# VH-VL binders against Rho GTPase-activating protein gacHH (gacHH), part 7

Target 1, 179 residues: Rho GTPase-activating protein gacHH (gacHH), of Dictyostelium discoideum (Social amoeba) (q86l99r1233to1411)
Amino acid sequence: SNKESLPFRRDVIEKVINHLRENSLDTEGIFRLSGNMESVRGIVKSFAHGEPNLSFEVHNISNALKHYLRSLDPPLIPYEFFLMLLDARKNEDAETIRNIFWKIPSDNRVVLTLLVDLMVKISENSNVNKMNSKNLSIVFGPTILKPRTPTLDRMALMTETQLQCGIIQTFIEDFHYIF

## First folded at step 1 (VH-VL)

Design n09 (framework fv_unasnemab)
Fold by ESMFold2-Fast, scan of step 1:
Structure n09 (fold): chain C 179 residues (1-179), chain A 122 residues (1-122), chain B 107 residues (1-107)
Amino acid sequence: as target 1 above (179 residues)
Amino acid sequence: EVQLVESGGGLVQPGRSLRLSCTASGFTFSNAWMDWVRQAPGKGLEWVAEIKSKTEGGTTYYAESVKGRFTISRDDSKSIVYLQMNSLRTEDTALYYCTTEYYDFSGPFDYWGKGTTVTVSS
Amino acid sequence: DIQMTQSPSSVSASVGDRVTITCRASQDINNYLNWYQQKPGKAPKLLIYAASSLQSGVPSRFSGSGSGTDFTLTISSLQPEDFASYFCQQSYYTPLTFGGGTKVEME
């Protein structure tokens, strides 16, 4: 369920990201295209048990990772960093974004580093997979960076989403500066 | 495979009510924003209503032309989105599409059903 | 409501032609602009999202550009299957609003 909170398992997430790094870089629409819903649910359940089932088609595995990351509470980038990252992005302050990144708890920061590294490698193959830094930012912005209380005003939500995506795009494009 | 199947359309007289249903399959319905979009015969597209995912608060939004008359709702256990249409007017005559924003919360309608026809006439 | 002005309303073109369709928003919508294709008797299909991002499975001859208030959809070399109606849509403000559509017809 998208109301359900799953435990944060760094070891599981690392295994899934490493699998996708090896198997998904040339896959068209990776993270954008849907997987089989039953397969995705089964894979997500395996994450909760500590043994990710990676024998499925790559779109199922990538969607399982997305759903798992969405279900985390607190999210991958903890709530306390949300407003300060949005403010830094609004001011186009890459140095502040870098400083905030290094304040993220170490397990979250390592996972975020692996995830962004995967996004960098996918974007480098965008001529084949059709997923550039902008496309990936749309997928991951709201997934890993969100407010504690959902934003109800649509204009405010759209502005917020633009900034969330902008932060992820900054992470991808300035990877070697920030990470 | 993503599939959206609308049902419940028909011929109704002005002032009456009709309930449209859209059964979804092939994606995680509970994570999707669901919308209704209509198209009057020979006319363009008009957005009618939206319901956000439960994770995003389940908030509903409406076009001013239908606000107070139409209600969008969802049943995540059945993967169905509904449009309850009250106090129907002749200008509500249209093909009604069910759409989803499953893959992206930046607002594109990734998938559309084939639509269900609603005709409001005397 | 945000008004979406789409032009032209129709264009006659031949296979191999470059076709350009424009869409103007009455207020700044950033990059929350989507393009759809609709064939007679069919539901619309998403072509481009976030102004310039090509939907997976859509041929590379389709491209989108623009930001703020002015947007363009370009078909670089029209194919027989591209004769259809095209609609822009803003998703920044509620209500979500569509352009009036452009019909691309065979000459």
Scores: ipSAE 0.040, ipTM 0.681, lowest interface PAE 7.2, mean pLDDT 87

Design n10 (framework fv_unasnemab)
Fold by ESMFold2-Fast, scan of step 1:
Structure n10 (fold): chain C 179 residues (1-179), chain A 121 residues (1-121), chain B 107 residues (1-107)
Amino acid sequence: as target 1 above (179 residues)
Amino acid sequence: EVQLVESGGGLVQPGRSLRLSCTASGFTFGEYAMDWVRQAPGKGLEWVAEIRSKAYGGTTYYAESVKGRFTISRDDSKSIVYLQMNSLRTEDTALYYCTRPRGSYLAFDIWGKGTTVTVSS
Amino acid sequence: DIQMTQSPSSVSASVGDRVTITCRASQSISSFLNWYQQKPGKAPKLLIYAASSLQSGVPSRFSGSGSGTDFTLTISSLQPEDFASYFCQQSYSTLWTFGGGTKVEME
């Protein structure tokens, strides 16, 4: 079959997250505000080829990371954990969420840890950047956590989306407990 | 002034119980997890237990060496964290410190002076 | 559990010396590594967090480096007040573990 995107590259993602940690904490609307779409596409191509181009404005780099993570198949949080995480969040069971986190494969878990650590730092500076844990959860919920097959029912999809966002918000707010 | 003060240590016989207290001041106690770390005479540091804030479920964690015997709890209205130690063993002899993890990297940024627990016949 | 191996267990040094202490994790802990100083009869004091970030009020002669499994604490020019025990601690796992400690003694 035809290959639509390049595979997960831990080293590239780590370099991009480190760049954002150094350059984005004071940036208003980081991850929310759009970059230049043509620049973002070019940056994503550089990520896919293993040579991240970080010579762009920070909004372009943050959007490129977002789009790259969204394109991953399987997603950053593997499909097998999707329903069990949603169920644990629905039951407000932080202990089960933590136990599931520690079952995630090590490379994915390390990247998830670095990404959530970045989100925590951004949220701690929300008075300046205007991105609190809820704002970041809306961005990253559907980006890194999704079902193997799309949910077709509109009401079920809405409930799913709220739980996806709730899981990421829990990761940020309970970082010291889960991670 | 951020401060932690431990109390309740002493000399006890094996198999008995002892309760340690740690009184916090100068910070919003209820927002922090609280930890107990011990140090046997002439030895290194060993993490013992943690209790999360109530906003984060008030969940508790224990080192395998104390699991089932020790219970950590907190009283946010008094800014006190407790360590109930049951079925004490000679290997529980140590200086017991109260501390808090802080920030995204969970560093123990403030410590009390410790309270000494000696378990011997 | 994540095991932390610290070396050396003790080192004799003179004022002005460069002292290096190493800490190794049994698995990758990213940058979740903190360093503490403990003087005899005193509680531990946080020196470095996140592997390389200097705690407020700590002299610049202290520095930390490393990521993943291998970490180093360096004292560039040892002062009399630096003769103490030093401990690394991983905060990556939900169950925290400390290294065995390194005692820096006057030669």
Scores: ipSAE 0.006, ipTM 0.487, lowest interface PAE 12.0, mean pLDDT 86

Design n11 (framework fv_unasnemab)
Fold by ESMFold2-Fast, scan of step 1:
Structure n11 (fold): chain C 179 residues (1-179), chain A 121 residues (1-121), chain B 107 residues (1-107)
Amino acid sequence: as target 1 above (179 residues)
Amino acid sequence: EVQLVESGGGLVQPGRSLRLSCTASGFTFRDYAMDWVRQAPGKGLEWVAEISSKAYGGTTYYAESVKGRFTISRDDSKSIVYLQMNSLRTEDTALYYCTRDEFGTWYFDLWGKGTTVTVSS
Amino acid sequence: DIQMTQSPSSVSASVGDRVTITCRASQNISSYLNWYQQKPGKAPKLLIYGASSLQSGVPSRFSGSGSGTDFTLTISSLQPEDFASYFCQQTYSDLYTFGGGTKVEME
C-alpha cells in the first residue's frame, strides 16, 4: 500500500519514534492493531511537510510511521544490502549481520538504530503490550528490508519473508551486540 | 461529474502493441495516483500498474506478469493516464479498468466502466 | 508478492441470510485490506477499507473484521441487491493483490 515514495526525513522519523517511545510501550497490539485510515492519511501528510502531527491516538501515529517507512524507495535498509543480509541470516551469522549494519549509510543507520531501540523497549514490555520480538519482526521485516525485484513464487516468497523477519528478530534480540 | 472514461481497447494479434487511455473529469487529477486493474472473461480482478502523483515523484509500479512489457504514464495537463501494452499475449485478454488512489487512502473509490482488450490470432 | 486466498468461491443464500466471506493473506498485512462488490457487467464498488471501515453510502448490514492474516466480510441480512461477487484486496505491499472472489448467488 506504500507505493508513493516520500523523501527520507531523519528529523521527522526521530520525532515520531521519540513520541512512540514515550507513549506506546504499554499499548496492547502496538503496530499490529489498526488506526483510523483518514487520521493515518493526515498524519503521513504532516510527515511529508516536515512537521509531524502527533496529537492523534497512538495507533494512528504508529500506523503512520509504518506507512511512511514502507513508502521509502530505496527502503530504510538500501537494496544493495538485501541479499547479503538474507545470506548472513540463513547462516545464523550475527557477526556478518553486524558488519553489514555498519556499512549502511549513516542517516539510514541512525534511524534504523532508533527504530530497533523502540522495538527492543516494546518487546521488553510484551507482558503488557502483547508484542514480542517475533511479532515486531513480522511487522517490520517487509517494511524496512525488501528486494528491488519482488518474487511471485510463493515458496521463494515464504523463504525470503522468514529470513527478512529473522533479520529483524536478530536486530532486536542481539541489539547490544549489533548496534 | 466525477468520472473516469477508458478508451483504446480492441482486437489485436499476439506480439503487437496497444495503448489504452483513461480521461478523468470532475476532480483534481494531479493529486491522485492512477491505477489499471484488469479482469479476464469470467475471472477475478488483477492489479496491473500504478503511477503516483508528481508530488510523490511520479513513480511507477507493475505486476510481475506485465513488468517489462507494459508502461504506465500520465499527462496532468490533459487529465489522462495511459497504459502502453507491448508484446501482447493471449493471457492479456481482459476488460481493463482505470481507477484512482491517493497516498494515505490506499483504496479504489472511483472506477471507469472499462475498455475491452482481446488478444487473438 | 502477497497471495490472497478467498473462501468460499461461491455461496448460495436467501434474502435475510447472514453471509460470511473469508480472506487469508500469505503474510501479515496488518489492517491494509479492502473489500469490493461487483455486480454482473458493472465495475467494482468499494465497500470497506482498512479491514473494518465502512465506505460512505454503503449500508450498515456490511461489516468487516480481522487483522494480520485472517479477515472476514459479513452481510448481516442479505438483500436482493447484494447478490454479486465480492473481492478482498491487500494494499500492505506496493504490489496490490486481490483475492479470487466469492460469488453470492440466489438459491
Scores: ipSAE 0.000, ipTM 0.459, lowest interface PAE 14.8, mean pLDDT 87

Design n12 (framework fv_unasnemab)
Fold by ESMFold2-Fast, scan of step 1:
Structure n12 (fold): chain C 179 residues (1-179), chain A 124 residues (1-124), chain B 107 residues (1-107)
Amino acid sequence: as target 1 above (179 residues)
Amino acid sequence: EVQLVESGGGLVQPGRSLRLSCTASGFTFGDYAMDWVRQAPGKGLEWVAEIRSNAYGGTTYYAESVKGRFTISRDDSKSIVYLQMNSLRTEDTALYYCTREPIYDSEGYSMDVWGKGTTVTVSS
Amino acid sequence: DIQMTQSPSSVSASVGDRVTITCRASQSISNWLNWYQQKPGKAPKLLIYAASTLQSGVPSRFSGSGSGTDFTLTISSLQPEDFASYFCQQSYETPRTFGGGTKVEME
């Protein structure tokens, strides 16, 4: 029962996202291609000090952000919103998704807004970086949206994964309506 | 469709060299990190070496037991990864597997495709 | 170097039994843990990655749980084809390290 998770540090996440916004929009495979694991680990450790080490190659920084977000418990989008977001996506109801977004706690909501804005900018440059909204949704769906208890049913897991990805894709494609 | 085929194993005396090859087919080889994992007769799995994609500079990593003796390399034009084994020891006797590691971590780093292996026997 | 300790080293079980295998990391690895199945004379097969995500085509009777240092693989109702060796593996850093393995045998 020793759950290993990093504390939610809005200041750290904002610095990392701002760095990626300035340095990664034209990088092929950004967030998809893996970094050097030793470098990624070192960057994540710098988060504990409140000043992320951003002197590394951009793929290492992007993977450190993914690792950090994945390690959050509760996740960036709190557990209580998981099923209601999946249900809204299943019904193709962008208005309900928007209403749910505005119920998310303010620090989480601000971070989510910065992260999705970054994803929008990356997807707008997909002709260069090869990362469209679908590609980004596969990366971030399971990372920021997850249930408290994973399903044991393989078919249900596949359906949930598609909806998780669908939510992130909706966030990117309908950004100016939702955020 | 997706395949890894190892070759180059054999019987060698201690102190000699062997080069293993692994030919990949059915996927975009250059996008993946590639690993060598070995298994001594009746024993468990031991990771040997990894080479990252050339997009990441082709960075190489080695288990401490083989560092300085083994060299991993790749030829993306031929979809082949190599393991050059120098100064072989009896402890290097094992079945050597070539494995593919996805380079994106959104689905977790894992060795999702394995070859059938090639046997290396180091005997005096 | 992250050490992976796997227990038990072997377990005797019958078809229909619930089998639980435990894996412990010498330091926190978040959820960066994989489970593999290996049948005699065959290469290992990926079962679970990211501690709890089933690989495509793996039966739902297999499940993984855990985070940090303690991880569990569960087979809810053992089938004849499940008699095999199982290995955990951390992907958090290099060198990559495997657990010592658990042999699930018929008895």
Scores: ipSAE 0.000, ipTM 0.448, lowest interface PAE 20.1, mean pLDDT 86

Design u01 (framework fv_umesolerbart)
Fold by ESMFold2-Fast, scan of step 1:
Structure u01 (fold): chain C 179 residues (1-179), chain A 122 residues (1-122), chain B 107 residues (1-107)
Amino acid sequence: as target 1 above (179 residues)
Amino acid sequence: EVQLVESGGDLVQPGGSLRLSCAASGFTFSSYEMNWVRQAPGKGLEWVSFISSSGSTIYYADSVKGRFTISRDNAKKSLYLQMTSLRAEDTAVYYCARDYYDSSGEDYFDYWGQGTLVTVSS
Amino acid sequence: EIVMTQSPATLSVSPGERATLSCRASQSVSSNLAWYQQKPGQAPRRLIYGASTRATGIPARFSGSGSGTEFTLTISSLQSEDFAIYYCQQYNDWPLTFGGGTKVEIK
């Protein structure tokens, strides 16, 4: 267990995602560009307090959300679903991915739905913002899907990372089927 | 000036192993995603592998998956391709290519090395 | 995987003439399409990305157009240094894929 892990706050994440949905769809490189690290840390601390500070420039807010999601333990998609989602993606089985999604705890599932909906809207506007489903999968795959115990086998790690990204692409591309 | 210099190409027997290197200079290597692309004699370009700037995200073409391993050392500004279980079909000039890194999130190959020849033959 | 098909395989033109090269994707790649030039014995060189954006240092006689599944590279008033093989490449999804190339040669 990580003692410094931030608490999961559904209401905070919802406010941040709603802000980004309203303010970031036309922003080039959203989620890919690094924010100012001092600003990002301050914003993340405000998330832990339950009152997100959204007065910062949009790249700092998006990176704060990314950092906050990475700090969650357990991750947004709980550990117990990791291997079964990777297996379903390996088999290109969208139906099984959908079935697993609906087994995720309700607060996590609602947050995941809002996050993926934001990713869908960003990807639909990729002509302007330059962030397609592939770009978003590189950002969010390792961020919201993690094994409880990281593998020490390099080949397995590479395969897992590719499948993690593949699951995010499936979520975006098959959103209306899965969610 | 951006430079990418490949090395390590050699004649190797089927089933053998070989390690390719790509030395980068003239830019902040740790900020760029990198690719390996190959070209068989008289044939077109075939994408082989991708590695993200941090090394955390890796992709392979199905033809090399399980046999090739891409890696990078940002401190040494070097990209690597470890090839095992080599087949005659792997005979090609191997290029390292830099992914365009822009605040816009573009993803194309803006600079290429001169290539290193790998020949797999008995 | 997304299959990229280039046509024609070989295009014979005279210096000063116009060359038009086609690239077709098996499914939409939006505008995530790049063009590369390769001369014999040399590494490929970037020409165009985002379907229509000319890379720095590339002459104005090179232009790209298209979106979705149909793309075109046009070379107006061909110069002697333009005789080469041209490849299109999609960067919309994994795996990254190239077309088979179009060789632009002297008539």
Scores: ipSAE 0.000, ipTM 0.540, lowest interface PAE 14.0, mean pLDDT 86

Design u02 (framework fv_umesolerbart)
Fold by ESMFold2-Fast, scan of step 1:
Structure u02 (fold): chain C 179 residues (1-179), chain A 123 residues (1-123), chain B 107 residues (1-107)
Amino acid sequence: as target 1 above (179 residues)
Amino acid sequence: EVQLVESGGDLVQPGGSLRLSCAASGFTFSDYSMNWVRQAPGKGLEWVSFISSGSSYIYYADSVKGRFTISRDNAKKSLYLQMTSLRAEDTAVYYCARDLGEYDFWSGPFDYWGQGTLVTVSS
Amino acid sequence: EIVMTQSPATLSVSPGERATLSCRASQSVSSYLAWYQQKPGQAPRRLIYGASTRATGIPARFSGSGSGTEFTLTISSLQSEDFAIYYCQQYNNWPPTFGGGTKVEIK
């Protein structure tokens, strides 16, 4: 409900990502299974204060990060890159996706890099945590990449969602090429 | 002893090109991200460019994007800055600096700096 | 870009006195702040990082404090070799940005 975007603070994101890197790589359903709503809200509030509360169970912390990113306006990947990324994915053009990534503003790009690096590490441990690149793409596609005006056409929305997920899957699978 | 030695600074006309080098010794160069930082005569410090240990992440200041290219050769323990389309406002002492950052994609504090090399862009 | 503001621009002090230098960030940088010393004709030298951690070989008279947006560098019992320009730098956000510097000179 707050119109202001959350600040891109390395300290908050770094601490949350470091905690998840240390504590979540073998957690089944990480980012997929729900946390406790009261705990998640409290943790997100702590992010705004610059002192992330990481004393909670890992599903609460991971969901707090997810909801924090989802609340950003503009989103982590700025609106102006939405259609061009979807077009590049539709054409299966990894080189264009890479070129677009490097045009994203530096603060957003570095935060995106940190997040995707975490997703790569989780996907590498998917035999244990059950969260492969496709699973993570379903969680983060609509979270970090979205249009300025939501699509009202049902068929167009389904196509857009598939491409949004495809972009995140490409980020994870081609990490060393793109990032 | 950790040492960084810049070279390549020169007088160059506007629109010209110049390549700076930074030779590293006394540490495992391939383990560290590196930066270029400049200082115009009588002015403060301005970050110019960053390159991660394996060249996977490269960032530029908005003022130099599209004109400068940072690169490194870990086998030669050298850092480079290729400058093109030089402008009078690029006149500065250019320092290479070692990055003490925890992650390859984030900058940290700069723990060692070279002596600097002067670039003068003037007709 | 985060703007770093240092004050005062110039500080005139006598040897043996305490010098206090301020650095303010336009938004929170947590503890990701460093202080550098630069003498005429020389490269900058790292003094403090992580807002308060003294770099190896830096005398105990140098201390840093602060977090968020307001930071202080204190030089207790100033020595003749401490007359220099001091820069703060945030490394929490891209791009890393420096303050305009505080010149510490003899009164």
Scores: ipSAE 0.000, ipTM 0.491, lowest interface PAE 16.7, mean pLDDT 87

Design u03 (framework fv_umesolerbart)
Fold by ESMFold2-Fast, scan of step 1:
Structure u03 (fold): chain C 179 residues (1-179), chain A 120 residues (1-120), chain B 107 residues (1-107)
Amino acid sequence: as target 1 above (179 residues)
Amino acid sequence: EVQLVESGGDLVQPGGSLRLSCAASGFTFSTYSMNWVRQAPGKGLEWVSFISDSGSTIYYADSVKGRFTISRDNAKKSLYLQMTSLRAEDTAVYYCAREGYSYGDAFDIWGQGTLVTVSS
Amino acid sequence: EIVMTQSPATLSVSPGERATLSCRASQSVYSNLAWYQQKPGQAPRRLIYGASTRATGIPARFSGSGSGTEFTLTISSLQSEDFAIYYCQQYDNWPYTFGGGTKVEIK
């Protein structure tokens, strides 16, 4: 479309998240278990064209969302917030994490809010779906929060990855405080 | 036949280094998160480290942070634990353990263990 | 970290009797609780996961119950092969933690 922005299709992401909220909360291994890769590729292509195809089984749709979010550049949480969020998480400073969240651009923040709300609902149903806040943090930490330049230091990479996952766990567990 | 086989345990002096390996067979190694668990002689089980299926997410017990490094090679179907600055309290049988297919399954498959002895 | 406490440390029972083992978490782990059996010289064997789901191949005499912070493993009619050390483990969050173990021994 003539108003299209390639890094973000907020309308598409909203439709996909709303579909998953309605259809995936009882699905075992949601976001963890793989779908059919040919189907996933086709669905991701439909997202890029602005017309999400949601007629597929739920694992294909969830994996398509994961791949689409992973492919965004800049990522869902813009690069400029990466180090400050990791520093706040390292200090276990939930107030600073909340303050940083509210500085994120509005379209990104709305999408992040919808995504984390979905993660909260999935985690609340983890006895059925087997996906608690820890499990979701492994999926979404590296997907939506990443540095512009990856570190080549193995120990630094491990520390960064732990903090990335920690941020997502904080978003899920302290949702009502932060969002 | 689903199996995990550890190797690399040895007698090592305090301050030394040692690399443990865990060879997986009979399942798609690349789709499972893996853990190291240790047990000191006559003591209980202690969780040591976690690595996700892709290798991107790693956690350590506080007792080993900065000294141990977990890694994996999915092409070789192998899990590793690089141990440095070893201390007497690191003496234990080290097990590799697979998390069940979903994260809700705990540790469904364990290796037989490999003994690490740290003494002078 | 989440601290797991098992009681009793040692349980002396006769074959054919019921054994009840307790596990307490310092904070809620929901149903993310597993039980393992370990015999001398062997690796641990998963008995129960999800607090109450019996693992494949585990005899029906083993059952798990509880949620949140208080959990129980019951062996309804103890067999000679059941004398072992039993560990509970939370896998709700890192670090993963184990209880100190309950040794089930012959009376």
Scores: ipSAE 0.005, ipTM 0.517, lowest interface PAE 13.3, mean pLDDT 86

Design u04 (framework fv_umesolerbart)
Fold by ESMFold2-Fast, scan of step 1:
Structure u04 (fold): chain C 179 residues (1-179), chain A 120 residues (1-120), chain B 107 residues (1-107)
Amino acid sequence: as target 1 above (179 residues)
Amino acid sequence: EVQLVESGGDLVQPGGSLRLSCAASGFTFSSYDMNWVRQAPGKGLEWVSFISYSGSTIYYADSVKGRFTISRDNAKKSLYLQMTSLRAEDTAVYYCARVDTAMEYYFDYWGQGTLVTVSS
Amino acid sequence: EIVMTQSPATLSVSPGERATLSCRASQSISSNLAWYQQKPGQAPRRLIYGASSRATGIPARFSGSGSGTEFTLTISSLQSEDFAIYYCQQYNEWPLTFGGGTKVEIK
């Protein structure tokens, strides 16, 4: 088919997140502001080949990470955890969310930890970068946590999206309890 | 100074079409989510449509779904609302409004509005 | 959709008096509520966001409170320029919805 699968590259993702941690915390609209789409596509391709090109402007690198994570199948948080996380969030059960987190496969869990730690640091600097925990949850909720079979009902999709964002917001706000 | 200037409001017959424009100046237009909000004469505010800074996410009020199309041209610093199959109940002042903080959908700046009248 | 109900529809107060305006959501919206002021012939102006945060340049006499479903806008010591229509707006979920407005008029 004309859609290429992108491999999960833990080491590549770690390098990209570490670069953003060092270079993006003061950047207004990080992950929100669009980069140049051709540059973003080129950077994503470099991730797939194991040698991330980090010489680009920070908005291009952050958007490349976002698009790369969105392309993963299975997603960063594997499909099997989707419904149980949404159910735990609906019940406002942080302890169950923590228990589920520790059941995630180790490579995915390490990457998720690095990503959420980056989100925590960005949110702590939201007075400068304008990206608080709610803003970041909207960016990453549907990106890293999604169902195997998308719903066809628009109302159900909206409710589901709120819970997905709620999980990511819980990860950021209760980081030291969960991670 | 941040400015939003709407234009394109006119008298239109029911079933007609009209395109509204909003010209932005004094800020980096491409970095902000934008909305259209309308107000019928003597009535309250009604949210119409949303478009994200990149144009990738779009939402509509149920009353306008399938009839109105929101779009933007970041190079021209302009927001648009294409209206089709207009009805008498679409008569209103149409405001373009800016979202101050990404993902917090309250409005910090509003245009002066442009009046759309749908009448036979 | 979330229905926003404002009360009273009209509030008659004298200059120097305290005005208290109510806004109720049909379901919980946390603190995702904004207040706007609209004067005749003018576009709305932002006053409060996040239920209680004053927008830049808004006088201290304006204060917002509440969370969940019940919200209040208070104007202490009303001034002549405060006579206007006030709207609340939820931004907790799509579609965005406004209250019907409260007209604050001179007694």
Scores: ipSAE 0.000, ipTM 0.458, lowest interface PAE 18.8, mean pLDDT 87

